# Miniprotein binders against q6w4x9r395to579: the designs that were tried, part 134

Target 1, 185 residues: q6w4x9r395to579
Amino acid sequence: GHCSLEGGSFVTTFDARPYRFHGTCTYILLQSPQLPEDGALMAVYDKSGVSHSETSLVAVVYLSRQDKIVISQDEVVTNNGEAKWLPYKTRNITVFRQTSTHLQMATSFGLELVVQLRPIFQAYVTVGPQFRGQTRGLCGNFNGDTTDDFTTSMGIAEGTASLFVDSWRAGNCPAALERETDPCS

## First folded at step 11 (miniprotein)

Design qt32
Fold by ESMFold2-Fast, scan of step 11:
Structure qt32 (fold): chain B 185 residues (1-185), chain A 90 residues (1-90)
Amino acid sequence: as target 1 above (185 residues)
Amino acid sequence: SVLEEIAKTILEAVKDLVEAVKENDEEAIEEAIERLFEAAIEAYEAGFYEVLRAVTEVIRAVYEGDEEKIKEAVKELVEVMREAMRRALE
């Protein structure tokens, strides 16, 4: 399955449902029993440099009981708060520079993350078939049905993105704002 | 089609990459990798997810410096592109 975070604030779920949101917080992007040690992939959004009313991806975080790997738009990679030189390798995770503008986090448990650092910070998430029907978060539930991709943290399928996004906040921040936008413009 | 344009860009970038590797030109290698990877992201955005994986494998093989692995990865990428084009024409 493939999930993408593009253009600063556009998301396409594992079941290919596109949407946009205008929130500034850390959000659960992917949570699954297939991730070891209570692992979760998270995305950090903040105000864009172009307009204060718009938001953009500023960092991606992989958090487990062992690791807190942060990849930021400033091209800094940290684990548990300490800056790391690339390539950086743990038992199950390798972070390395693919090109001058792209980093990859490869794992042994079926999750791969590619981040574009410039000109716009963007992320591409790939999960193996073992994740089918076993994901939750902003990337959706990966069950082959787009009608329930907005399943909240409480297990309720929503028809709109704003309640869905707000339910996956992982920080003490204000609720996402609903704005007029075309996710497939 | 969009995929035909992407395929041409990928094949040209691979050609440049192979030549740069042969010449051991680090700057040319990085430039070719960047162009190849950008084209793979365009393919991903167009719904051809397998292309990005195949390109990633080529880049990995180049960084490993293994000529046989580079050959295998390039062959796999060509096969993935052929399959993607076949599916797009269905």
Scores: ipSAE 0.000, ipTM 0.214, lowest interface PAE 12.9, mean pLDDT 72

Design qt33
Fold by ESMFold2-Fast, scan of step 11:
Structure qt33 (fold): chain B 185 residues (1-185), chain A 90 residues (1-90)
Amino acid sequence: as target 1 above (185 residues)
Amino acid sequence: SVLEEIAKTILEAVKDLVEAVKENDEEAIEEAIERLFEAAIEAYEAGFYEVVRAVTEVIRAVYEGDEEKIKEAVKELVEVMREAMRRALE
């Protein structure tokens, strides 16, 4: 299944439901029992630049009990606050430059993330068939039924995107994503 | 027809997007993508669900800069819209 975050503030879910939202927060894109170590993929949105979108994607975060990998629009990759040179490899995750304008995060557990860095920061999420019916977050529930594509964090199917999106706020809503670096890096 | 108006908007926006990317005009790129996505949302709300994926693939192909992939994605989008119009007339 494919989920995309394009054009600043446009989302297409795993079931191909398109929507736009106007938020400046960290949101949960994908939670699933298929992700190891309580893993989750998150997106950071902020007001930035001259654009025809009120808000824009500025970073994507993969968070688990062991890792906090941040890929930001300024082409900085950190893990647990330490800047990393590419290619960066852990036991189950590899982050590398796929093209001059694209970074890829490949995993051993059926999740793939591709980010476009320029001219607009965009993200593409791919999950294997084992994730069918087992996802939650802004990318939808991947159950093949568009009727419940806007299922909130409380399990309620909404008719509009705004309540759906607000329910997936991570709750920390920073005004801007700050670069995290380890003084020893 | 609503779908015919959506199709016109999509094709015009695709042409503008391709030109904007070629000229590296960031504001024009953002404007064209906004038009494409608003049209995709309208298509979805009108019951033409298959248009959304084809639009997303065109946007992705244009940024990858592969002219053959762009040509293939645009052709697929046209075929998807043609099929959607055929179904609407049955």
Scores: ipSAE 0.314, ipTM 0.698, lowest interface PAE 3.4, mean pLDDT 76

Design qt34
Fold by ESMFold2-Fast, scan of step 11:
Structure qt34 (fold): chain B 185 residues (1-185), chain A 90 residues (1-90)
Amino acid sequence: as target 1 above (185 residues)
Amino acid sequence: SVLEEIAKTILEAVKDLVEAVKENDEEAIEEAIERLFEAAIEAYEAGFYEVAEAVTEVIRAVYEGDEEKIKEAVKELVEVMREAMRRALE
């Protein structure tokens, strides 16, 4: 399954549903019992320098009981607050430079993350077939069913992206819809 | 129809995108991509799931920077849109 965070404010879920939001918070991208040590992928959004996007992705975080790996738009990789030189390897995770503009986090448990650093910070999440029907978060539930594409953290299927996104906030942050966007064009 | 308006928006944005990619105009590329993403969301909300998916594949190909993948994704999008239009008229 593939999930993508592109163009600053756009998400395409594992079930291929596109949606947009603007927010300044950390959001849960992916939780699954397939992730070891209560693992989760999270995305940090903040005010943006990206064209046509008020807020944008600024970091991706993999958090578990043992690790807090942060990959930021500033091309800094940390684990548990310590900066790491690439390639960085743990028992189950390797972070390395795939190209001059892309970093990859490869894992032994069926999760792969590729981040584009320039010209726009973007993230691409790939999961193996064992994750089918077993994911939660902004990337969707990966069940192939279009009727529940926006399943909130409470397990409720919503018709709108805003309620869906706000349910996946990981922290005490403003609601995505608190801000009104007046397009200039 | 809703599909005709979405199709028009997509085709105009794809034309602008292809021209911007040829000229390596980063600002124009991002403007076209933003229009395509909005059209993909509208297509999905209207029930044209295959059209939405084909649009997002074009965007992905552009960000990968592979000219052949961009050409293939655009061809697929045109074919998917023709089929959607055909089904709508039945």
Scores: ipSAE 0.359, ipTM 0.735, lowest interface PAE 2.8, mean pLDDT 80
Fold by OpenDDE base, second read of step 12:
Structure qt34 (fold): chain B 185 residues (1-185), chain A 90 residues (1-90)
Amino acid sequence: as target 1 above (185 residues)
Amino acid sequence: SVLEEIAKTILEAVKDLVEAVKENDEEAIEEAIERLFEAAIEAYEAGFYEVAEAVTEVIRAVYEGDEEKIKEAVKELVEVMREAMRRALE
């Protein structure tokens, strides 16, 4: 399964459902029992301009009981708040520079993350077949059915991206918007 | 039809995207990609899931900077759209 965070505000789920949102929060991208140590992949969004529609991905976070690996748009990689030099390896996770513009987080448990640094900070998540039907978060449920990807953290199917995205907030943040808003409104 | 309008939008955006890539015009690329994403969402909402998927693959290829992948993704998109059009006429 492949999930993409592109263009600052666009997401393509594991089941290839495209949607857009504008938010300034940390969101759960991927939770699964297949991730060891209660692992979860998260995305941090922030304002990139003056309008509510100007938002972008600024960091990706892998959080488990043992690690908090943060890859930020300034190319800084940290684990548990401590800056790490690349390549960085801990247990079953390796973070390294793939190309001049790409960083990669490789794991031994079927999760792969590629982060594009330029010209736009973007993320690409790949999971193995063992994750099929066992994922939740903004990347969807990876069950081959695109129509049920907007399942909230409470297991409720939503018809709009904003409500779906809001349910996966990792903190208390403003509500997400699906489309550009009129600055005069 | 809805599909015809979506197809037109997609094809125009793809054309602009390809040109922007050739010219290395990052601003134009981003603009075209945004249009494609919106079209993909519209395609999905109209029930043309394969079309939406094929569009997102084109976008991915562009961001990867692989010319061959772009060509292949565009080719696949065209085929998917043709097939969708065919089915819509049945």
Scores: ipSAE 0.707, ipTM 0.868, lowest interface PAE 0.6, mean pLDDT 94

Design qt35
Fold by ESMFold2-Fast, scan of step 11:
Structure qt35 (fold): chain B 185 residues (1-185), chain A 90 residues (1-90)
Amino acid sequence: as target 1 above (185 residues)
Amino acid sequence: SVLEEIAKTILEAVKDLVEAVKENDEEAIEEAIERLFEAAIEAYEAGFYEVAAAVTEVIRAVYEGDEEKIKEAVKELVEVMREAMRRALE
């Protein structure tokens, strides 16, 4: 199944439902029992320009009990806070430059991520058939039925994208926003 | 009808997109893609799922930068819209 984050704020789910998303936090893109070590794929959105309502994808994060791999729009790849030269390999994950404008994260567990760096930072998620009906997050539930693609983190099917998206916010917003919180304290 | 308005919007945006790609006009490409994405969302919410899917495939092909894939995706979109229009008249 394929899920895409394109054009700054557009998402197409595994069941092919398109929607527009505007937010400035970290969001759960994909959770599944098929991901090892409690793994999850997350998307970081931040404001663009001077408008607080305008947002764009700025980083994609793969988080597990062992690894925190961050691929950011400035073309830096880190794991557990340390910058890595490409190609970067762990036991089950390889991050490498696929083309001059694309990075790929390949895994041994049926998840593939392709990140377009230029001209616009975008992400493409591919999962194997073992993930069918076993995904949660912004990419939907991958069950072949688009009517429940807006299933919230609480398991409720919503009619609108805004309530769906808000339910998948991770605990804290991006670190860059947190640094600006209290400059005089 | 709603479908006729959506189809007109899609066809005009595709025409603008193809011209922008030929001219290598980055700003015009992004403007046309934004219009196509909005049209795909409107098509989906109106129940024209196959039209929405075909539009998003055109957008994907443009971002991949493959001229042959763009031509194939546009051809498929036109055919999908033709079939949706036929079904709507039943």
Scores: ipSAE 0.199, ipTM 0.632, lowest interface PAE 5.0, mean pLDDT 77

Design qt36
Fold by ESMFold2-Fast, scan of step 11:
Structure qt36 (fold): chain B 185 residues (1-185), chain A 90 residues (1-90)
Amino acid sequence: as target 1 above (185 residues)
Amino acid sequence: SVLEEIAKTILEAVKDLVEAVKENDEEAIEEAIERLFEAAIEAYEAGFYEVALAVTEVIRAVYEGDEEKIKEAVKELVEVMREAMRRALE
């Protein structure tokens, strides 16, 4: 299955549901028992420089009990806070420059991440068939049923993206940005 | 019909996108992509899942910057929309 984080905070889930949000936080992108050592993929959003979006992706994080790999829009790769030269290899993970504008994180456990660095920082997540029905987070539950892709961290299917996204915040962050309505119009 | 309105929006946005890409107009490209993402969400919420997916594939091809992939994605989108409209006539 494929999940994408593109442009002005647009997401397409593993079941192909597109949605949008506004937020300045770290969000759980993917959690699964298929990820070793309590692994999780996370996405960091911050205020955007793009005129049509309030927030955009600025980093992707793979966190486990042994590793904290951060890939940022500035083309900096760190693990456990230390900068790494590419190609960077651990026992189960390799991070390398795939093209002049793309970095790839390949793993031995069925997860692949490709980040586009230019013209806009974007992320593409690919998971093997063993992840089917065993994912949680912003990328959805990968069960082939698109109507329940907004399943929150509490296991409730929501009708709106904002409640879904807010439930997957990691750490102490404000709720997703709300659009202001002109009270005089 | 809802599908006809969505299709019109998609086709106008694709036309604007192709013109913007040809002229390397970054602002116009982002505006057209914004409209296409909104159309994909609308198509999905209306139950036209394959149309929504095809639109997101066009957006991805544009971000990759490969003109051949853009042409292929647009052709696929047109075919998916034709099939959706054919099914809707039943």
Scores: ipSAE 0.247, ipTM 0.651, lowest interface PAE 4.1, mean pLDDT 78

Design qt37
Fold by ESMFold2-Fast, scan of step 11:
Structure qt37 (fold): chain B 185 residues (1-185), chain A 90 residues (1-90)
Amino acid sequence: as target 1 above (185 residues)
Amino acid sequence: SVLEEIAKTILEAVKDLVEAVKENDEEAIEEAIERLFEAAIEAYEAGFYEVARAVVEVIRAVYEGDEEKIKEAVKELVEVMREAMRRALE
């Protein structure tokens, strides 16, 4: 299955549901029991310089008990806070430059991430068939039913993207920054 | 009527996109892609899931930079829209 984060603020789920959101936080993109060591893929959004988007993707994070791999729009790759030269390899994960504008994170457990660095920072997530019906987060359920792709962290199916996205926040966001960028206030 | 308006928006954006790709106009490409993403969301919310999917595949082909994939994705989008229009008339 494929999930994509494109054009600064657009997401297409594993079940091919497109949606848009604006946010300035870290969000859980993918959680699954198929990821080893309590692994999760997360997306960091911040105020945007992209011409058609208020906020945009600025980093992708793979977090497990062993690793915290961060790939950021400034082309820096870190693991557990330490900058790494590419290609970078652990036991189960390899990060390398696929093209002059793309980085790839390949894994042994059925997850692949491709990051476009330029002209717009974007992410493409591919998961193997073992993940079907086993995913949670912004990329949706991967269960073949697009009507419940907006299932929140509490297991409730929402009709709008905003409540769905807010439920997948992974950390504390700066309240002042969010208030300043809130179009409803 | 809703599908006709969505289809019109998609076709206008695809025309602009193809021209922008031929001219290698990065700003025009991103403008057309933005319109296509918005049209895909509108199509999905209106229940035209296959139309939304086909639009996203066109966008993906453009970002991959593969001319043959772009041509095939546009052809598939046109066929999917024709089928959606046919079903709407039943």
Scores: ipSAE 0.297, ipTM 0.683, lowest interface PAE 3.5, mean pLDDT 78

Design qt38
Fold by ESMFold2-Fast, scan of step 11:
Structure qt38 (fold): chain B 185 residues (1-185), chain A 90 residues (1-90)
Amino acid sequence: as target 1 above (185 residues)
Amino acid sequence: SVLEEIAKTILEAVKDLVEAVKENDEEAIEEAIERLFEAAIEAYEAGFYEVARAVIEVIRAVYEGDEEKIKEAVKELVEVMREAMRRALE
């Protein structure tokens, strides 16, 4: 199954439902019992430089009990806060440069992530057939039925993308008050 | 009709996309893709699920970079839209 985060603010679920959202938070993209060590794939969204998008994808995170691999739009790859040179290998995960503009995270457990770095930061998630009906998060439930693709973290099917997306918020969102980023002060 | 306007938007965006791909113009490709994504969402929300899926398949073929897949996906999209228009008139 394929799930994609493209064009700054667009998502296509494993069951091929397209939707758009704007947000400035970390969201659970994919959770599944098929991921080892309580693994989860997450997407970080922030204010956008992309045309027609208020917010866009700025980083993808793979989090488990042992690893926190972050791939950011700045082309920095870290694990547990430490920067890594590519190719970077663990027992079950390899991160490498696929092309001059694409990084790939390959795993031994049926998950593959390809990240486009330029001109727009975007992500492509591929999962093996063992994940069918066993996924949850922004990528949907991968059950072959698009009418329930907006199933929230509480297991409720919603009619709108906004309630669905909000239910998959994870981590700490930015402060309500914007911090001054201007060097003038 | 809603479908007629969606189809017009899709066809114009596909034309721009094909030309941008031939010229390897990354900025123009992404602009056309954004228009196609918006059209796919509109088609899906209007109940034209097959049209929405066919549009997404064109986008995926472009990102795969295979010229033959792009050609086949565009041909399929045109046929799906033709069928949707025909059914809307029945």
Scores: ipSAE 0.229, ipTM 0.588, lowest interface PAE 3.8, mean pLDDT 79

Design qt39
Fold by ESMFold2-Fast, scan of step 11:
Structure qt39 (fold): chain B 185 residues (1-185), chain A 90 residues (1-90)
Amino acid sequence: as target 1 above (185 residues)
Amino acid sequence: SVLEEIAKTILEAVKDLVEAVKENDEEAIEEAIERLFEAAIEAYEAGFYEVARAVLEVIRAVYEGDEEKIKEAVKELVEVMREAMRRALE
């Protein structure tokens, strides 16, 4: 299953439903019991410098009880607020430069993230078959039925992307990004 | 007529995309891709799921950066659209 965040404002879910949104917040892309230590993948959107979109992806965050890995559009990779040289390896996660324009986060638990850095910051999420029917967030529920891909955090299937997206906001914005870029860090 | 309008939008965007790829014009490529994404959303909402899927495959091929894959994906998109138009006229 593949989910993509492309062109500044477009998302294609694991069940291949395309949609567009504009937002300036941190959003939950993927939560699943298949992710270890209460893991979640999140996307940070902010006002865009890209001519084609009002808002765009500016960072992707993998958060668990052990790690807060942030990959930002300025090509900085941090874990728990500390900048890391690539390749960066933990027990279950490796972040490395796949090409001159792409970074990859590979995991031992069936999640893979590829980010395009240039010309536009974009993200591609791949999950193994064990995630089928076990996902929630902006990437959809991966159950093979695209009609309920707009399932909100309350478990309600919406007909519009805006209500769906708003339900997956991760608290007050932009707290997560501000914490990582704190002048004291 | 809804499908006809969507098809027209797709074909114009694909033409612009192919030209932009040949000229290595990154801004024009992203502009054409945005129009294709909008057309894919419109096709999906109208119930033309195979057309939407084929458009998304063209976009994916462009981001993979392989000109031969782009040509292949465009060919498949044209075939899918012809089939959808044929069924609509039955």
Scores: ipSAE 0.233, ipTM 0.634, lowest interface PAE 4.0, mean pLDDT 79

Design qt4
Fold by ESMFold2-Fast, scan of step 11:
Order: C-alpha cells, then structure tokens, then sequence
Structure qt4 (fold): chain B 185 residues (1-185), chain A 90 residues (1-90)
C-alpha cells in the first residue's frame, strides 16, 4: 500500500483517500504491530508562510526503542541525535541517496520511505501486504473499507479530517486546523 | 450536477498544469496542483472515488518529473472521468 505527503499539507492514505490538514506539530503517520520494537513513523509540520500552504512537512522521523532516525528538509540525517553520512546502515534499516534530490529508507520489515528534498520536501510511504488492516495513524488503517477512513487514535470513525488529524498529534503543539466551507448563500 | 462542476474544475486545472510543466513554471505548477488536490477531495466526498484516485495519480506523476508518466496519468484521468459521466447519465 502507498501513502503520500505532498504539496506541503496534502495526504493520500493507504486506502487512497485524499485530505488536507493544517497543523504545526509532530504527528503519527504509521503505527503497526508489524513494526519491530514499538516502531512508529512520524511527520513534523511547521508553518510555511506562503499563501499556497499554511503549513509544510519539515522532517520525517522513524522512532523505535533502539533508533530515532530523523530525515529533515535541510538534508541532514541523524540517528539518536548524531549526524550520519550516507549510506547509513543499521541491522534492519538502510538510508541512502536514491537520486540527487531523493533519499530512501529501506527496511527489512516491509516498510519503505522515500523523501523528496527539492524543490519541495515530500514523503512517500510504502508498506507490504502484511500491514493490511494493521496500520494506525495519518496514513489510515489500510483495510479497504471507506466507512472508517478517519479512524482516530481512540478508535472512533470521524466524518472530518480535523478531529482525525488532531487525535494523531504526538506532541504538546496546537490542535490541527481545518479549512471550513462557508455555507452562507 | 456536482460531478459536472468537479469535472470542469479538473479539466481546467489539468490544462493549466500541462502548460505550466511545459514552461517549467514552478509557481503555476503549485497553483494547478493545489486546485487538483482540492478537486480530488471534493470528488472523494461526493462518492467519485475513481476520479479522486486518478487526480492524485496525476499529481504524483508531476512530482516524479517523468513526462511519459504525466501523459499516461492524464490520459487515464480523462478516461476515468468519461466513464463517471457516462454512468451518471443512466
């Protein structure tokens, strides 16, 4: 399944649902029992200051009990706070430069991350079939069922992206904001 | 109909996107992509899931920068929209 974070503030889930969110926090993209050692993939969003996007992706983080790999928009890769030269290899994870503008994090457990560094920082998440129906986070639950596309961290299916996104906040940042349609006519 | 309005928005945005890509106009590309993504969200919320998916595929192809994939994705989007419009007339 594929999940994408594009254009500063747009997300397409594993079940192909597109949505937009606004928020300046760290959010859980993907949690799953299939990730070893309580692993989770997270996205950091900050204010962009441009009219076409109020917030933008600035870093992607893979966190487990052993590793904290951060890939940031300024092309720095760290693990547990220490800068690493590419290619960087651990037992189960390899981070390398795929092209002059793209980095890839490949894993032995069915997760792949590709980040575009330029001209805009974006992320693409691929998971193997073993993750089907076993994912949680902004990338959705990967179950092929559209009735629960916005399942919150509390297991509640919501009708809007705002409450869904806010439930996956991983820090003490402000709540996510959603653009509301003005019904005045 | 809602589908006709969405289709019009998509076709106008695709036209602008193709022109912007040919001219390598990064700001115009960003504007067209934003319009396409909003249209994909509207299509999904209206129950036109295949249209929404085809639009997001066009956006992805543009970000990958592969001209042949962009042409293929646009062609697929047109076919998906034609089929959706055909079914709406039943």
Amino acid sequence: as target 1 above (185 residues)
Amino acid sequence: SVLEEIAKTILEAVKDLVEAVKENDEEAIREAIERLFEAAIEAYEAGFYEVARAVTEVIRAVYEGDEEKIKEAVKELVEVMREAMRRALE
Scores: ipSAE 0.241, ipTM 0.648, lowest interface PAE 4.4, mean pLDDT 78

Design qt40
Fold by ESMFold2-Fast, scan of step 11:
Structure qt40 (fold): chain B 185 residues (1-185), chain A 90 residues (1-90)
Amino acid sequence: as target 1 above (185 residues)
Amino acid sequence: SVLEEIAKTILEAVKDLVEAVKENDEEAIEEAIERLFEAAIEAYEAGFYEVARAVAEVIRAVYEGDEEKIKEAVKELVEVMREAMRRALE
């Protein structure tokens, strides 16, 4: 299954549902019992560096009990706060430059991340069939069922992207913002 | 018709996208992609899942920068929209 974070503010889930949001927080992109060592993939959004978007993706984080791998729009890769030269290998994860504009994180457990660095910082997540029906987060639940397209962190199906996204905030960040409305108009 | 409005938006955005890609106009490409992504959201919410998926494939192909993939994705999108319109008339 494929999930994408594109154009600064757009997400396409594993079930191919597109949605848009604006936010300035770290969000849980993917959690699954298929990820070893309580692993999770997270997306960091902040003020926009992308035309036509208020906020945009600025970093992708893979967090487990042993590793905190951060890939940022500044083309810096760190693990546990320490900068790493590419290619960077751990037991189950390799981060390397796939092309002049793309970094790839390959894993032994059926997760693959490709990050486009230029011209816009974007992320593409691929998971193997073992993840079907076993994912949660911004990339959706990968179950093929449209009745629960926006399942929140509390297990509730919502009708709007904003409530769905807000439920997947990591830490003490503000709620995701809707497009600014002028109250005097 | 919701589908007619979505189709018009997609066709206009695709024409703008193809021209922008030919001219390597990065700002025009991003503007056309934004319009296509909004149309994909509208298509999905209206129940035209195959149209939304085909639009997402065009966007992916553009970001990959492969001209042949872009041409193939655009051809597929046109066929998918034609089929969606045909089905809507049944």
Scores: ipSAE 0.312, ipTM 0.688, lowest interface PAE 3.3, mean pLDDT 79

Design qt41
Fold by ESMFold2-Fast, scan of step 11:
Structure qt41 (fold): chain B 185 residues (1-185), chain A 90 residues (1-90)
Amino acid sequence: as target 1 above (185 residues)
Amino acid sequence: SVLEEIAKTILEAVKDLVEAVKENDEEAIEEAIERLFEAAIEAYEAGFYEVARAVMEVIRAVYEGDEEKIKEAVKELVEVMREAMRRALE
């Protein structure tokens, strides 16, 4: 299955559902019991430097009990807050430069992430067949049923992308925090 | 047919998009992208998943700002629509 985050604010789910949202938080992109050590893939959105888009993808995060791997639009790769030179290898994960403009995170557990750095930061997620029907998050549930791709974190199918996306917020929202610290903004 | 109406909408939006990109008209580009995105959703809801994907590829190419990539994505979209129309007539 393939899921993509493209053009600043567009998403295509594993079941091929296209949608768009304007978010400035961290969102759960993919959760699955197939990911080891309570692993999750997350997407960070912020105000956009991309033409024709209010918000855009600025980083992708793989978080587990052992690792917090961050790949950001400025071409910095960190794990647990420490910058890493590529190729970077752990027991089950390797991050390397696939081309002059693309980084890849390869795993032993059926998840592949390709990040385009230039001209626009974009992400492509590929999962193996063992993930079918066992995914949650912005990339959808990968069950082959295109009518329920907007399944929220509470397991409810929503009719709008906005409610779906909001349900997958991981709690890190710089725009909301800025508004709280400046009630006049 | 539904597919013929979707194809007409796509072709009109692509024509407007190409003209807007050539003229570097930001407002017209945004309008054409929104029309293409709506057409991609309609194609998806009608079961024409490959058409929806091809439309999204055109939108992606516009954001990347490369005229040759836009031309290639449009050519692919036309081919995908021809194939979808051929299958619909069987």
Scores: ipSAE 0.257, ipTM 0.653, lowest interface PAE 3.8, mean pLDDT 77

Design qt42
Fold by ESMFold2-Fast, scan of step 11:
Structure qt42 (fold): chain B 185 residues (1-185), chain A 90 residues (1-90)
Amino acid sequence: as target 1 above (185 residues)
Amino acid sequence: SVLEEIAKTILEAVKDLVEAVKENDEEAIEEAIERLFEAAIEAYEAGFYEVARAVTEVLRAVYEGDEEKIKEAVKELVEVMREAMRRALE
């Protein structure tokens, strides 16, 4: 299954549902029992300098009991707060430069992440078939049914992207903004 | 019909995207990509799930930068739209 974070604030879920949101927070992108040591993939969004987008992806985080790997739009890769030279390898994860503009995080547990650094920071998530029906987060539930792709962290199917995205916030930060973000409207 | 309007928007955006890629106009590429994402969302919300999926596959191919994959994805998008329009007429 494939999930993509593109164009600053567009997401396509594992079940191919496209949506857009505005938000300045860390969001849970993917949680699954298939990820070892309570692993989760997260996406960090902040105010955008990109034309036609109010917010954009600025970092992707893989967090487990053992590792906190952060890949930043500034091409900095850290693990547990320490900067790492590429290729960087742990027991089950390798981060390396795939092309001059792309980094890849390869894992032994069926998760692959490709990050485009330039011209716009974007992320592409690939999961193996063992993840089918066993994913949660912004990338959807990967159950082959697009009608419930906006399933919140509480297990409720929502009709709007805003409520769905807000439920997947990680940490103490503002709720995701509506499409029109004018403070007076 | 709604589908005819969506199809027209998609085809115009794809044409603009292909021209922008050939001219190496990064601003025009970004604008066309954004229009295609919005068209995919509109198609999905209107219940044309296969059309929305085909549009997102074109966008994925563009970001991968492979001209042959872009051609294949565009060809599939045209076929998907043709089939959706046939179904809508019955």
Scores: ipSAE 0.103, ipTM 0.540, lowest interface PAE 6.0, mean pLDDT 76

